VH-VL binders against q0aze0. Designs and how they scored, part 48

Target 1, 268 residues: q0aze0
Amino acid sequence: MKIILVNNRFKENTEKKAQEIAGQLSALNVEVIIDNGLDEPYAGTVDFIMVLGGDGTMLRAARRYGQRAIPVLGVNMGTVGFLSNIEINELAEYLPLILREEYSLEARMMLEVAVFQQQSLLTRVFCLNELLLRSNSPRMLSFALEISGQKLEPYRGDGLIVSTTTGSTAYSLSAGGPIADPQLDAFIVTPVASHIINKRPLVVSPEREISLHLLEEREAIIGIDGQIKMDFGAENRVLIKRAPHPLLMVNLKAKPFFTSIDRSLQRQ

## First folded at step 2 (VH-VL)

Design r2k (framework fv_ragifilimab)
Fold by ESMFold2-Fast, scan of step 2:
Structure r2k (fold): chain C 268 residues (1-268), chain A 122 residues (1-122), chain B 113 residues (1-113)
Amino acid sequence: as target 1 above (268 residues)
Amino acid sequence: QVQLVQSGAEVKKPGASVKVSCKGSGYTFTDYAMYWVRQAPGQGLEWIGVISTYSGDTTYNQKFKDRATMTVDKSISTAYMELSRLRSDDTAVYYCARVQEYFDTLSGYSYWGQGTLVTVSS
Amino acid sequence: DIVMTQSPDSLAVSLGERATINCKSSQSLLNSGNQKNYLTWYQQKPGQPPKLLIYWASTRESGVPDRFSGSGSGTDFTLTISSLQAEDVAVYHCQNDYSYPYTFGQGTKLEIK
């Protein structure tokens, strides 16, 4: 068996814990590849991915490995997140189940984001939560949104979020988007501080293609899962569609999504 | 007319590096990304990566990420692909390529360089 | 990675007869948003770079003779040459144009019988 152990070397004690777990797995004759975020993604064949940390570390793992159809387990290191399944102090209990492949998988849709400079592909990236288009200056953006070739009336405001249902509790929520069941596949299109009162969040089929471009020269950025930022100008266009593969999340322990989000919203 | 013209054949020893150039003409160089593909003798095609000619941003096939470096020189409309720590199995014809302009999506490589044969032997 | 498998590896067809080359992908190349299959066919003659023949599984590139046609959807695709000409002797390659890394089939060598 070969496992990728994903961690963040800059988080206190996370790298030390990763080394400890790698040693334990090696003692059980499991080959371990450590991905601490600074090296290139591992290119070889692996059987399982174990993510040590919070939601941010899981988002990075999803971007790097999510399209490879490999089981991914989120292991929380102390702070409860939405993308982790078990706590670090529970790992020893669940490890035998992991090694025997006795778990269920939950498929989570991902976005494929292609950014163009004129007609040239600038970059193609995958993400689990969302793409954010946002103004990078005090000036409002004017931009066009097309859904499967259907041109909507122009948008004016600070930006737009195109989110998966998994991302519904991330930036989309902060911008006034709906909370979506992550079992549902859909795009959620949420305006950011729209100057036009009638612009509401849209829930659209995951089979749709979404494109965005600026109608005026403005300083703007494209954000991916809150971790990647790219300049976006009037010469740029972004195309968003459902990624070819969903992220396969390991489910070892029931996690009550609606109860968790309800408690989070009550906390202030 | 659109043309991609590559540098000439190279013979290298194992462990050396090779840098292949691709000069675009007949179009605005920075409007189109440059793709790199190789073909070992008698084998199929293998995708190496793509570079934005405007920003210099790169996306590599993970197989080549550790050894391949793609760059551009906008002033002379030329893209480069350097492959380091050469092995005998890197012997191949290396191609640069560009897609045609499609509004909805990029699809297929409409323009190819003539190819650069890189031979790695002792 | 998406694995592309071509069959046969080599094919001999008489002049004027139909040639058929198959390509299978390990996962669907259908973009459900626009209903296009992101499969591309190339023709490669000895000493030359590949030439784009067909994209989106069935759309002929400008300048490609009408005897060339592509068909199929999802994971199974076919390139057909309805009446083989001498200049069609080449290696034919299919490509996953759906997602990175872009992958190619092993190639099918077409010869005159």
Scores: ipSAE 0.000, ipTM 0.368, lowest interface PAE 20.8, mean pLDDT 85

Design r3 (framework fv_ragifilimab)
Fold by ESMFold2-Fast, scan of step 2:
Structure r3 (fold): chain C 268 residues (1-268), chain A 123 residues (1-123), chain B 113 residues (1-113)
Amino acid sequence: as target 1 above (268 residues)
Amino acid sequence: QVQLVQSGAEVKKPGASVKVSCKGSGYTFTSYYMYWVRQAPGQGLEWIGVINPSGGSTTYNQKFKDRATMTVDKSISTAYMELSRLRSDDTAVYYCARDKTYYYDTSGFGDYWGQGTLVTVSS
Amino acid sequence: DIVMTQSPDSLAVSLGERATINCKSSQSVLYSSDNKNYLTWYQQKPGQPPKLLIYWASTRESGVPDRFSGSGSGTDFTLTISSLQAEDVAVYHCQQYYDYPYTFGQGTKLEIK
């Protein structure tokens, strides 16, 4: 069995903990690869991915490995989040279940984002939460949104979010989007500080393709899961569609989504 | 629009401590790692460490680990680097620098730098 | 620690001519799994902080003129300015980000001849 331990190299306590866990797993004849985010994703065959950290670390793991259809377990290191399933102090208790593959899997849809310059593909990335288009200056954007070939009236404002249902509680929520059941597959399209009357969030089929481009010369960025920043100008176009594979999240312990989000909103 | 503004020059006696601040503006402060680097007069650059402003997690150069403390105050978008038990060879310009990578990831190099804070240690 | 050594310590080049600065690491900063060199170049003018020029050994930072180029792999790296302009007078620093602690070269001072 080969397991990837994903952690953040700039969190000394998570690196030390990753080494301790790697030692424990090696003693049980498990091969361990540590991914601290510095290097390219491990290219070899992997049976399981264990993420040591908060939601940010899980988002990186999803971007790197989510398309491989490998079980991914979020282990919380003290920060409250939505993407972890167990706490670090519970790991020893659950480890036998992990090694015997005695757990359930929850599929979470992902986005495939392709950025073009004219007809040339510049980059293709995957994400679990959202794509954000936003201005890189105080000036508002004017941009075109097209959904499955249907051209909408131009948008004017600070930007737009295209989110998965998992991402409904992230940036989309802050911009006024709805909270969605993460087991539902849908795109949520949420305007950011729109100056156009009646621009509301849209919930659309995950089979649709969404495209965006600027209508005037402005400096903008495309943000992916809040972790990747790409320059976006009038010569660029972005195409968003459902990723080929969902992220397979490991469920070892019941973590009720609705009561968790309800508590979070009361504390926020 | 992105700016890192550091505190003013300091003159300290050997054995004292100094705390340098770095205020970020024009970007989401918690979304970028912050480096601290120093440069002695006429010398090269020396890396002190890095802090994740979202969680406060730090990684230090072992040379500074027993004397340097990096912290952040998210409410005012300000990072701090405190260096204790100062010696004359700690005289340097201290820089903060923003990691190039956006949101909770890191590239290992800085895209925006503060103007620098001269710390002079003399008796 | 990975030791970064630059050469020459100082260089004088006439306007319009090519300037070449070298950087050597004590061990390889090429990561075999991704085939990338973990090396960056900074420009520092007097009284100013460093400015990012090149990362991943050869990728030019946005806004940096195309007369600046980086090359090399493993332990030997070169920064080239194809046609020196007056505003290019500065100290140039290489940095590795392959391993902690991150380390810089001693700097190369570039002057007009």
Scores: ipSAE 0.000, ipTM 0.397, lowest interface PAE 11.4, mean pLDDT 85

Design r3a (framework fv_ragifilimab)
Fold by ESMFold2-Fast, scan of step 2:
Structure r3a (fold): chain C 268 residues (1-268), chain A 124 residues (1-124), chain B 113 residues (1-113)
Amino acid sequence: as target 1 above (268 residues)
Amino acid sequence: QVQLVQSGAEVKKPGASVKVSCKGSGYTFTSYYMYWVRQAPGQGLEWIGVINPSGGSTTYNQKFKDRATMTVDKSISTAYMELSRLRSDDTAVYYCAREGYDYLWGSYDAFDIWGQGTLVTVSS
Amino acid sequence: DIVMTQSPDSLAVSLGERATINCKSSQSVLYSSDNKNYLTWYQQKPGQPPKLLIYWASTRESGVPDRFSGSGSGTDFTLTISSLQAEDVAVYHCQQYYDYPYTFGQGTKLEIK
């Protein structure tokens, strides 16, 4: 068995823990590749991906490896979040189940984001939570939204979020979007501080294609999972589709989504 | 291990140009925005601009837009800031700085890693 | 441009006592899209570049001692050092990264009584 350990290079205790776990796995005849974010993603074939950290580390792992249809397990390192399944102190208990492949998989949709300049593709990225189009100034954006070739009335405001159901509890929630069952596949399109009072979030089929472009010259950015930032100007267009493969998340123990989000909202 | 190393001190005459370099190491150079900031002796910090090393797109402080040019050479992980038509009040320490990265929230536009600074003296 | 104003210009505090530095922005630096204040604090010692202490108004940079804390929202922000140590003598700068051009306060010089 070959396992990738993904950790956070900017947090010293996760690097030390990754080395300890790699040693334990090697003692069990498991080949380990450590991905601490310094280099390009590992290009070889692997059987399993173990993510050591919080939601941020899982989002990075999903962008790097999510399209390979490989099981991904989130192991919490003391960061409370929604994307980890077990705690680090439980790993020894669950490791035999992992090695025998005795677990269930939950498929989570991902976005495919393609950014164009005129007719040329500039970049293509995948993400688990959302794409955020936002102004980088207090000035409102004026932008066009098309859904499967249907041109909507122009939007005016601070921006727009196109989210997966997994991302419904991230930036989309903060902007007034609905909470969605992550087992459902859908795009959630949430306006950010719209100038037009009646602009509401849309929930649309994951088979739709969504395109965005600016109607005026403004300084804007495209944000991916809150981790990647790309310049976006009037010469740019972005196309958003459902990614070809879902992220396959490992379930070793029940993590109750609805009670977890309910408790989180009571504290907000 | 993450470091930004800048070129050495420069002494220039009024009207000349200066080009400061900033070499990144210990991280993926094209994954982080690079910022330029200056500080005149005994004064506060002043932002010059930002460059995206992956595509070369730039945003300048309007005060510097007609005189400053930011570029990158990805093959050697080096950013450059050239300031033309120098005046005595351009005498300052010039810094390059990298945007930060938070493991929970991703990239943020604060400056977590700074170069050591390059003193540019414009003799009058 | 967003104007950043710090107070006081200089401050003398005894070792072990609390130091408080204020920063005011001419307009809100709270961004509605992510509900974060785009405000940061730097420490600068003589002859050195600034060092990041706090970003998003209240998040401590890795390796920064817990005696440093940031607070505030919108336009009014505070950096607090709960128990001053000798190594904390420096100039402290606030900065907004909400809008271009990014702007800094004038700096507050902290010294020991």
Scores: ipSAE 0.000, ipTM 0.447, lowest interface PAE 13.7, mean pLDDT 85

Design r3b (framework fv_ragifilimab)
Fold by ESMFold2-Fast, scan of step 2:
Structure r3b (fold): chain C 268 residues (1-268), chain A 123 residues (1-123), chain B 113 residues (1-113)
Amino acid sequence: as target 1 above (268 residues)
Amino acid sequence: QVQLVQSGAEVKKPGASVKVSCKGSGYTFTSYYMYWVRQAPGQGLEWIGVINPSGGSTTYNQKFKDRATMTVDKSISTAYMELSRLRSDDTAVYYCARDLETYYFGSDYFDYWGQGTLVTVSS
Amino acid sequence: DIVMTQSPDSLAVSLGERATINCKSSQSVLYSSDNKNYLTWYQQKPGQPPKLLIYWASTRESGVPDRFSGSGSGTDFTLTISSLQAEDVAVYHCQQYYDYPYTFGQGTKLEIK
């Protein structure tokens, strides 16, 4: 068996813990690859991915490995998050189940984001939470939104979020989007500070294709999962669709999504 | 390990040009904006501009727009900042810096800095 | 341009005591759309580049000790070191990233008393 341990190099405790866990797994004849985010993704075949850290580390793992149809387990290292399944102090209890492949998988849709310059593909990336279109300064944008070839009235505001259901509790929530059951597949389209009072978040089929382009010459930015940024100008177009493969998240214990989010909203 | 390594110190005469390099390693060079900032001896920090290494697009501080040129060479993961028509008050340490990875994108602040390049302009 | 002003220019504090540094912007750096303050704090030791301590006015960068905290909103910001250590001797700079050009305060030199 071959396992990738993904950790955040900039958290000293996670690097030390990753080495400790790697040693324990190697003693059980498991091959271990440590991915601290700075090297190229491991290109070989692996059986399992264990993510040590918070939601940010899981988002990175999803972008690097999410399209390979490999089971991914989130192991929380102390920060509360939505993408981990077990705590680090529970790992020893669950490790025999992992090694025997005795767990269920939950499929989480991902976005495929393709950025074009005129007719030429500039880049293609995948993400688990969302794409954000915004100005590179606190200015309003004018932009066109098209859903499966249907052109909507122009948007004017600070930007737009196109989110998965997994991303419904991230940026989209802060911008006024709905909370979605992560077991549903859907795009959530949430305007950011729209100048037009009637612009509401949209929930659309994951089979839809969404495109965005600027209607005036402003410097804008496309953000991916809050971690990657790309310049976006009037000559650019972005196409968003369902990624070919979902992220396969390992479920070793029930995680009460609705109870967790309800508790979070009570604090606000 | 993320590292930004800059070229060595330069001594220039007034009216000359200087070109400072910044080589990135330990990360995907084209995924992060590169900023240039300078600091005159004993003084505060002054932002020169930013470049997107992927496309080469730039934004300059108006104070430097007529004299500064930022470029990148993706094949060697290196960014450059050239400052022309040097004056004695251009004597400063020049830094390159990279963005912080953050869940709240749009920060446009710096998590990794080069070691700095001292440029001395004297007659 | 947004002008950043720090106070005091220099500060001497005894080991283990609280150090407080202030930063004022000439206009608000609070962005109403995301309710974030576009302000950072940097630490700079002699002969070294600045090191990021705080972003979004109050969020500590990974690896920064919890004795460092940022507070404030709009135009008035504070960096606090709750229990000064010897290694904290440095110049501290605030920076706004609300609008171009990005601008820094003049710096506050922190020394052991």
Scores: ipSAE 0.000, ipTM 0.473, lowest interface PAE 10.3, mean pLDDT 85

Design r3c (framework fv_ragifilimab)
Fold by ESMFold2-Fast, scan of step 2:
Structure r3c (fold): chain C 268 residues (1-268), chain A 124 residues (1-124), chain B 113 residues (1-113)
Amino acid sequence: as target 1 above (268 residues)
Amino acid sequence: QVQLVQSGAEVKKPGASVKVSCKGSGYTFTSYYMYWVRQAPGQGLEWIGVINPSGGSTTYNQKFKDRATMTVDKSISTAYMELSRLRSDDTAVYYCARGVSEYDFPSGYYMDVWGQGTLVTVSS
Amino acid sequence: DIVMTQSPDSLAVSLGERATINCKSSQSVLYSSDNKNYLTWYQQKPGQPPKLLIYWASTRESGVPDRFSGSGSGTDFTLTISSLQAEDVAVYHCQQYYDYPYTFGQGTKLEIK
């Protein structure tokens, strides 16, 4: 059995804990690869991915490994998040179930983001939460949104978010988008301009293809899961689709999504 | 109370540069765009440019792009507009003004609070 | 660039009478998606900076007397003072904030007959 431990190199306690867990797994005849984000993703075959950290570390793991159809478990390291399933102090209790593959999997849709310059593909990236298009200057953007070839009236404002249902509680929520059951597959399209009265968040089929391009030469950026930034100009076009494979999240412990989000919103 | 206070009047020779300051108070300085506008004696208003005080990004009116420089010093809530290679027809009152959005996201900026103006006289 | 043209250049109105100032844009400043006109009106008295009166073509700024009103849509806009008072003597400017560069009308000088 081969397991990747994904941790955050910038968090002091996660490197030490990753080494401790690697030692425990090795004692149980499990081969361990540690991915702290510095190197390219591990290219070999892997049976399981264990993410040690908060939601940010899980987003990185999903981007790197989410398309491989490998079970991914989020292990919380002290901060509360939406993407972890168990706490670090519970790991020893659940480890025998992990090794015997006695758990359920929850499929979470991902986005495939392809960025073009003129007719040439510049890059292709996968993400779990969202793509954000926003202005990188004091100028409002003027941009075109197409959904499966259907051209909408031009958008004018600060930007747009195209989110998964998992991402509905991330940046899309802050921009006025709906809270979505993460077990549903859908795109949520949320304008980043709460003042635009005629533009509403849209919930569309995940089989739709969404494209964006600027109508005027402006400085803009595309943000992916809040972690990747790409310059975006009038010569660029972005194409967003459902990714070929969902992220397979390990469920060892019932986590009440609706009561958790309700408590979080009451506290804000 | 929201207030923009500008530096005092300046007299410059043709070819010189002038740097006008604009200090904001009574609001979160980095949360609002700062616009610069000038008005020659007896003439209409002319937009020079805008700066985002948070990141320092700027947009200039093309007429001024090669001569105007807008900057901010967040530590003292002050914006600056420098105009170089001055000509006699640059004689004007220079204003800073706060761009307003009711919401956190830009949706069009009208100017609600203006500085008192800085008279710049360019004469030989 | 969007060109803003005001009419008349100057206007004399008797106290208590209605004053009307027009502003035309060379292209529409109505954004169809949010149904807003990106048009302001400013009042400027001698030796003072411009003072915001109206934004979004018809929304009166807080503290501005209700005798001031803005109307119009697209390319044709009007500022109306229903009953002129002595303190209203000023130059009035329209401005579009639909697109950069922001542009102003040439101003309309309002004086008492």
Scores: ipSAE 0.005, ipTM 0.417, lowest interface PAE 13.7, mean pLDDT 86

Design r3d (framework fv_ragifilimab)
Fold by ESMFold2-Fast, scan of step 2:
Structure r3d (fold): chain C 268 residues (1-268), chain A 124 residues (1-124), chain B 113 residues (1-113)
Amino acid sequence: as target 1 above (268 residues)
Amino acid sequence: QVQLVQSGAEVKKPGASVKVSCKGSGYTFTSYYMYWVRQAPGQGLEWIGVINPSGGSTTYNQKFKDRATMTVDKSISTAYMELSRLRSDDTAVYYCARDTELGYVSYYYGMDVWGQGTLVTVSS
Amino acid sequence: DIVMTQSPDSLAVSLGERATINCKSSQSVLYSSDNKNYLTWYQQKPGQPPKLLIYWASTRESGVPDRFSGSGSGTDFTLTISSLQAEDVAVYHCQQYYDYPYTFGQGTKLEIK
């Protein structure tokens, strides 16, 4: 068995813990690759991905490996989050189940984001939560939103979020979007702090294609999962589609989504 | 420690070009926008432009657009500002300064870390 | 362009006394979406680069003494030093970051009487 351990290079305790866990797995005849974010994603075949950290580390793992249809387990290391299934102090208990493949998988949709400069593809990335279009200044953006060939009236405001259902509890929620069952496949389109009173969040089929471009020369950015930032100008356009493969999340322990979100909102 | 270190003073003739460098250390260079600001002797501050070190996109003050060029070399965490067709009234201390990004929903355009300045003197 | 005008050009204040510097913008720098004023204040000592004191018109930068305060909204802003200390001798600059080009006031020179 070959396992990738994904940890956060900027967290001192996670690097040390990853080395300890790698040693434990190696003693059980498991080949371990450590991905601390510094190198390119491991290109070989693997059987399992273990993410050591919070939701941010899981988002990075999903972008790097989510399209490979490999089981991904979130192991929480201190920070409470929505994307982990077990706590680090529970790992020893669940490790035999992992090695015997005694777990279920939950599919989570992902976004495919393609950014173009005129007719040339600049980059293609995948993400688990959302794409954010926003101004890089306090000036309102004027931009066009097209959904499966349907051109909407121009948007004016601070920006727009295109979210998966998993991302419904991230930035989309803060911007006034709905909480969505992550078992549903849908795009959630949420205006950011818009003063255009007629613009509402939209929930649309994941089979739709969403495109965005600026209607005037402004400096803007495209944000991916709160972790990647890309410049976006009037000569650019972005195309958003459902990614070819969902992220396959490992379920070892019941973690009811609705009670978890209810508890989180109670604290906030 | 977060620091911006600029190149040394320059003396140029009218019509020449000058290229000022600004090296960042102690932080992730590509995560912060870089501003260029100048100050003529005894005068106020004047904004030249901003560059995103990650993608290289720039926004210039129209006053400098035809003469100023901002670039970055990510491999050495260094930003550059080149000003061409120099005039006597371009004599100034030129500063680089770092902006902050406080996340996707909020942004912060205060210039929190500044270089020490580069005096550019333009004289016959 | 948004024009920033400071007053006075120079100010002499005794140690321990209040210093007040004003800044006016030619148009509002209050952003309706987040209800923030996109106005900063910088302190510049001789031979040194500017140092950020206050952003969003009234929020003090970390490490800045609480005798410094900013107030105002829209077009009229004030920087106040409640009890002047010797190390506060400097030129103070206001700046708007509401729209490009970013613009600064002409500066106010603060000296001890």
Scores: ipSAE 0.007, ipTM 0.494, lowest interface PAE 8.8, mean pLDDT 85

Design r3e (framework fv_ragifilimab)
Fold by ESMFold2-Fast, scan of step 2:
Structure r3e (fold): chain C 268 residues (1-268), chain A 123 residues (1-123), chain B 113 residues (1-113)
Amino acid sequence: as target 1 above (268 residues)
Amino acid sequence: QVQLVQSGAEVKKPGASVKVSCKGSGYTFTSYYMYWVRQAPGQGLEWIGVINPSGGSTTYNQKFKDRATMTVDKSISTAYMELSRLRSDDTAVYYCARSYDEILTGYPLFDYWGQGTLVTVSS
Amino acid sequence: DIVMTQSPDSLAVSLGERATINCKSSQSVLYSSDNKNYLTWYQQKPGQPPKLLIYWASTRESGVPDRFSGSGSGTDFTLTISSLQAEDVAVYHCQQYYDYPYTFGQGTKLEIK
């Protein structure tokens, strides 16, 4: 068995813990590849991915490895969040189940984001939570939104979020989007501080293709999962569609989504 | 281990051009923006521009737009900044710096800097 | 352009005492939609490049000692060193990343008394 152990390069305690866990796994005849985010993603075949950290580390792991159809387990190391399944102090208890492949998998949809300049593809990235379009300064944008070839009335506001159901509790929630069951597959389109009084979030089929472009010569950015920034100008177009493969998340213990979000909203 | 290593000091005459290099190692070069900043003797820091190494797209400070050119060679993980039509007031230490946008929203958080390249412009 | 002004230009503080450096922007760098201040602080020692200390006005960069803290919002920001160590002697710079061009303060030189 070969496992990738993903951790955060900027957290000194997580790197020490990753080395300890790698030693424990090696003693059980498991090959371990450590990915701290500094190098290219590991290109070889692996059987399992273990993510040590909070939601941010899981989002990075999903971007790097989510399209490979490999089981991914989130192990929490302090920062509370929605994407981890077990705590680090529980790992020893659950490790035998991992090695015997005695767990269930939950599929979480991902977005495929393709940015074009005229007719040329500039970049293609995947994400678990959302794409954000906004000005590179706090100025309103005027932009066009098309859903499966249907052109909507132009948007004018601070920006737009296109989210997965997993991302419904991230930036989309802060912008007034609905809380969605992550077992559903859907796009959630949430306007950010729209100047148009009746602009509401939309929930649309994941089979639809969403495109965005600017209607004015202004500089904007596209943000991916709150982690990647891409420049976006009037010569650019972005296409958003369902990614070919969902992220396969490992369930070792019940983590009740609705009670977790209910408690989180009371703390905020 | 992340490192940004810049080319050595240059002495140029007014009107000439200078090209400074910045080689990245210990990370995925195309996943991070590369910024260029200069500091004249006894003065504060001044932003020149930024390049996205993945696609080569650039944004320049308007003050430098007509004279600065930023490029990248992905095969050797090296970024370049060329400044043309040099004047004596271009004498400065020129720095490259990267942004760690994989962790945050990609705002310019200059987490690693090159050691600096002194460019002296004199007759 | 957003103009960044630091005060004082220089200060001397005894070892173990608190040092306070101020930074003022000519316009607000608080973005209302995400409620974040687009402000960073850097430390620069002679002959060396700047080192990132604080981003989003108050978030410490990984590996930066907890004696360093940032505060403020909108146009007025402060960098505080709660117990000055000998290694903290440096020039400190603030920077805004709210709008292009990105601009820096003139720097504050911190010395030991």
Scores: ipSAE 0.006, ipTM 0.478, lowest interface PAE 11.3, mean pLDDT 85

